# Ledger of designs, part 14: VHH binders against Integrator complex subunit 15 (IntS15)

Target 1, 373 residues: Integrator complex subunit 15 (IntS15), of Drosophila melanogaster (Fruit fly) (q9vpf9)
Amino acid sequence: MSMSIDSNKLLLRKGDMKLDNYPTCAVEALTRLETLIASRNKQNMVMQIISEFIFLERTPKDGDVRKSQALPISQMNLFQEFQLIIALIEYFSRPGRDATRNAIFLSLFGSHLTPQRSKLLSRLISTAVSGSVAPLLSSAGTWMQQVGCKTPLSLEVAQNIVSDFISYSRKTPEQLKQLPMVGPHFAANFMVAVADLYLNEQRSPTLNPPPDALLDTITEWMMENPTLCQASQQPLVLPAGAIAMPFTTPLAGLLRWVVLAPLVSNRSAYSNLHLSLLRALQQLVSSGESTALPSQDLMQIVKSLQSYCARLAESKTDPQADAAYQKCMERFAQAVQIALSSNCITNQIQLLCLLESLPPHKLMKIVIEAHKK

## First folded at step 22 (VHH)

Design t5 (from s4 with H105Q)
Fold by ESMFold2, fold request of step 23:
Structure t5 (fold): chain B 373 residues (1-373), chain A 119 residues (1-119)
Amino acid sequence: as target 1 above (373 residues)
Amino acid sequence: QLQLVESGGGLVQAGGSLRLSCTASGRTSWMGWFRQGPGKEREFVALIYDSGGSTYYADSVKGRFTISRDNAKNTLYLQMNSLKSEDTAVYYCAATPGYLVYDEQFDYWGKGTRVTVSS
């Protein structure tokens, strides 16, 4: 017995996906999309099915959009949003091909990003963290790598996790503490995102440290999971022919935390985090990774230190006598030494010139002199 | 119909720098740069998802070119440094609303802007 099904035509029939039967129509749409999602030529069809039957969106009309941005308009009520979150958790929990799950996740949250889809994504990911839903978190990690860990939506997701599990929680939940074991790619990408949110003068005029509980959580992750920064180096699983975007390690952003922290904090957790980062950097350069510390991120650290030293000069304080500056430079020199000795920094000459512009530090001077030749 | 308009092309000395811009009539998920040199096939240069998003570069331009975009202005940029004679080409802006990018599968293309790098 042999039956031939034209899967392309079946998913275009509205009769098979009844709109007034929510969330059943969303579940049916997800199932039907599995036959379409790997086809490079079906993306517009996939997006239309998702918009109509999963997010219950309508086509924008004249007068709905003044900026020529033709984004869909959601018609979901709050109960349907809750039902969708449950349906998506169930869908992504099922056994199946990683490439299919990842492509479906990207089709839901990698284009047509309305505020409503962003809200649903944040709730979905927080729910998956609370439930330790490993397959969904794996797809979320792939999504963050593909779109970028520092995009507005990725930063919003990271901020909402901090809010849900750190700010509005008396005690850090065990599920967040175990995230590196449940979803190591997502945890690594989350660290890239949160590292960008704090102690970062590109995002805030002042050096705002992370919440203490977040710092403690990240420090524990790094101490207990020494290979976590390598979690994104495995080949990304996507449909054949799709361009896999490069990974980003959290090393550079977290290094900025530990190097700049003495300017704003006396928490000893930063010393533990620094040690863990040096060990992680050693492992990455030993594995042959050539871009463990992007030079642009290191130059950003120099700029923040230059700004601090300018303020010291205004108050007639000698940087050589400033304990905070000396501690920053000690940590920075240790990391730079490892990176330079392995030639894993792009534009090394420009970095060395910027480092020389900083007030002298004994260890950094030795590092610079060793690499001028 | 999304419209893409490139600007910033011109004549520049080898070793010099040039910045290309591409203004889009609306927002899209993926944008990229391609180029076509004299007598050559069009080739990929760089790809970006969103402002602050992931980027991907052809090996021939990695480290010398920087792709960026300003989503508020719907504008894509290509900063080209350390230019070589081999970078002489018509540069095309491309965009797709899709959720994955496959090779040269882009839904919208600009008309191109010429860059000439003199020896």
Scores: ipSAE 0.728, ipTM 0.887, lowest interface PAE 0.7, mean pLDDT 85
Fold by ESMFold2, fold request of step 23:
Structure t5 (fold): chain B 373 residues (1-373), chain A 119 residues (1-119)
Amino acid sequence: as target 1 above (373 residues)
Amino acid sequence: QLQLVESGGGLVQAGGSLRLSCTASGRTSWMGWFRQGPGKEREFVALIYDSGGSTYYADSVKGRFTISRDNAKNTLYLQMNSLKSEDTAVYYCAATPGYLVYDEQFDYWGKGTRVTVSS
């Protein structure tokens, strides 16, 4: 097998790198990778350079073929981790092409996620939020869309933001309030992730509401940024030929919050959020090619309501006499009506059948009857 | 060396459903399904990131097929609903440890499982 001239140049560039001055070798590696990152044939070489010179990772033992895929062990100390965070913030703050910046971010954090890389990513993103580092947050948004907003690491990043900016702060910092303006793509993907953490019986045996300050922040974001949840406003820029993963709108998860909230909370912020979500649903261009409210997410809401009604039956309470249930169904019916009229729901027939299984509600009955075959 | 073994192929009536499985000998970042129909070139079907993350589907199967992974069993699935005659093909499991996916650039491939949809 003969090697191309580009492969020969790559081998020479790798052989020129030195480890004698960290983080300088990491900065040099990032710069040299820019010429390699767009080449679809060089991903393995890029990953090797990143592992060796940026994350200082070593294989734990001799290359035994029977032990393929053994995780490398990092030799980076805490001071070097701090130095790398600073170097990465500086690197991503440079002017440059979005496709290159995004591909570099993905090469660092989109594969071979060791515990070291995962911890460092969480700290890097929280630091970038604190510093309002827009180019880095843009690449982080692209990263979350490519790997998925609900992966364990994406959820960990979201949890760290809630901890750092909501739980450990008496008032919500301005940097978090301004996140939709600084990094709208990341803000939208953060909302998908954080919506999954609360009022979600697939994640917790009980319906745990979001912290009040987080709810207030999300509500304000939605009221002040009407296009934040639209896929067309969150472009994904990658090297030519790379497969772009689809945008996930935060609308479905946030709808679950507002529909289920009356079961656990009376806060008026949920009414404001609900109104903002209804407006956002009305604004979406509806087609079979773009779906804002997948039926699977709506069916999850139905299942949580069914569980609540089962508990009402155990207490011999009529659902029509239960104010919380009636409020849930009112909000749900309003959203379903708009989504059905806008053709935003996949598999409408299955959803309608499940909605009929719930104890009757006047508005929901009207909505179901209007859309039956 | 990652090994991929498909199963679950067979005969099914048009409009029916079938679930394909692919067991992997280890974990990888990206996994996907491809298929090759009679007299056709192999084509992309669906893609998923590790841990059940983001998913992407070819237009011809969107809304009918669902890709998923079971992390505990290290298994990739393809749930195929509302099957049509044009879905008849050998279905291949593919995987890559890379950070970007470029169409047919997967490092590991299974040997395939045959699906026939009769009218």
Scores: ipSAE 0.735, ipTM 0.895, lowest interface PAE 0.7, mean pLDDT 85
Fold by ESMFold2, fold request of step 23:
Structure t5 (fold): chain B 373 residues (1-373), chain A 119 residues (1-119)
Amino acid sequence: as target 1 above (373 residues)
Amino acid sequence: QLQLVESGGGLVQAGGSLRLSCTASGRTSWMGWFRQGPGKEREFVALIYDSGGSTYYADSVKGRFTISRDNAKNTLYLQMNSLKSEDTAVYYCAATPGYLVYDEQFDYWGKGTRVTVSS
């Protein structure tokens, strides 16, 4: 009720919340909100309290319904943003129930798409990676799975990590290298996001490879952490009755990297990554998990190879004689063979038909024949 | 105030396909489809976060229905394939700016579009 919402705001501003002492009012708001986020009917009140006391946002006109043209106006200065990041790291490091921490993280970053919150989220996560702050990274992993690893905000977070730890570093920091040990769920979801940013013709007209240091880091993660692709498949811990969104594995996107890489790179790291991905796929197959490789993602690989073969035809080059194409097909056939052998691909019939449309390759032909009828 | 307008309902033979649309007057975090069959309570069908985001389906429609969003058009879609007579219902578009979704806890609802699946 409206009076109930106003009463809760007044209560939050009486006593210790009466003080205009940032970031203390944000920390107290978070603590008081823990009882509110367990109630399924209090989300609007939670979001209003977060906007007012945590992000210091004001609506341009009091009482306006939230619309895209009437977004909240941030009143935070740069020092307050830094104070909030520290306060959030401290808050998420406190003892508490996982469902509560995850719901609080989602209430901060899962509903509103203001530019200020997006920038703060990226800085917060980068700081948590630098500090190896496991509980915060666990909540960030839950957030990423819940909203989706390929949303604009998730991709922005992933790109900022690449910028902070790969592009602007002389060498990859140890804290990023250790991320799979500290926050395996977040690391897996980061891999889903970053795999989508590179070697992906749905996002760019050209096949842009990942930075070398990023490729090396992902390859090392997969080699040293053989169950990492399984980490993103754990059930989410959320408040009772909340809908938990399904997990996503990084396997499909990373397989696109290793299969398409010969078209743009000769780096040996892709061979090591390929072996690690085959091993990870075999482990998922052995555990009884199915649908680890959606046929839609594999069909996108075929479309990129078809586009490349069209370019070869323009230059009058035979795909059978093209070393890059043959390497792509060798890697693709090995992955498809494992996935077909244990029914890890949805809509296999569609995929097999599409694979037959590609210029022939010895191993792929054998794989297709083995699984026909 | 967010407005939701459904379209695309109609009569279709069992085994056929139909595509529903829902145009929103503004952007929101979560959108979903619900349906209410004759003499039944309204039930969840599918849920999607922002364009490119996570999707979730009721078991009764998984594999047959596909939910999607086009942020440029502020439009939600439901592609319904392999339709069965049990899919006959009024289909409702729903949206919330919230951060978690609970069953029917949506702030905005459309008026619905009718889908009839005949044998």
Scores: ipSAE 0.657, ipTM 0.858, lowest interface PAE 0.9, mean pLDDT 84

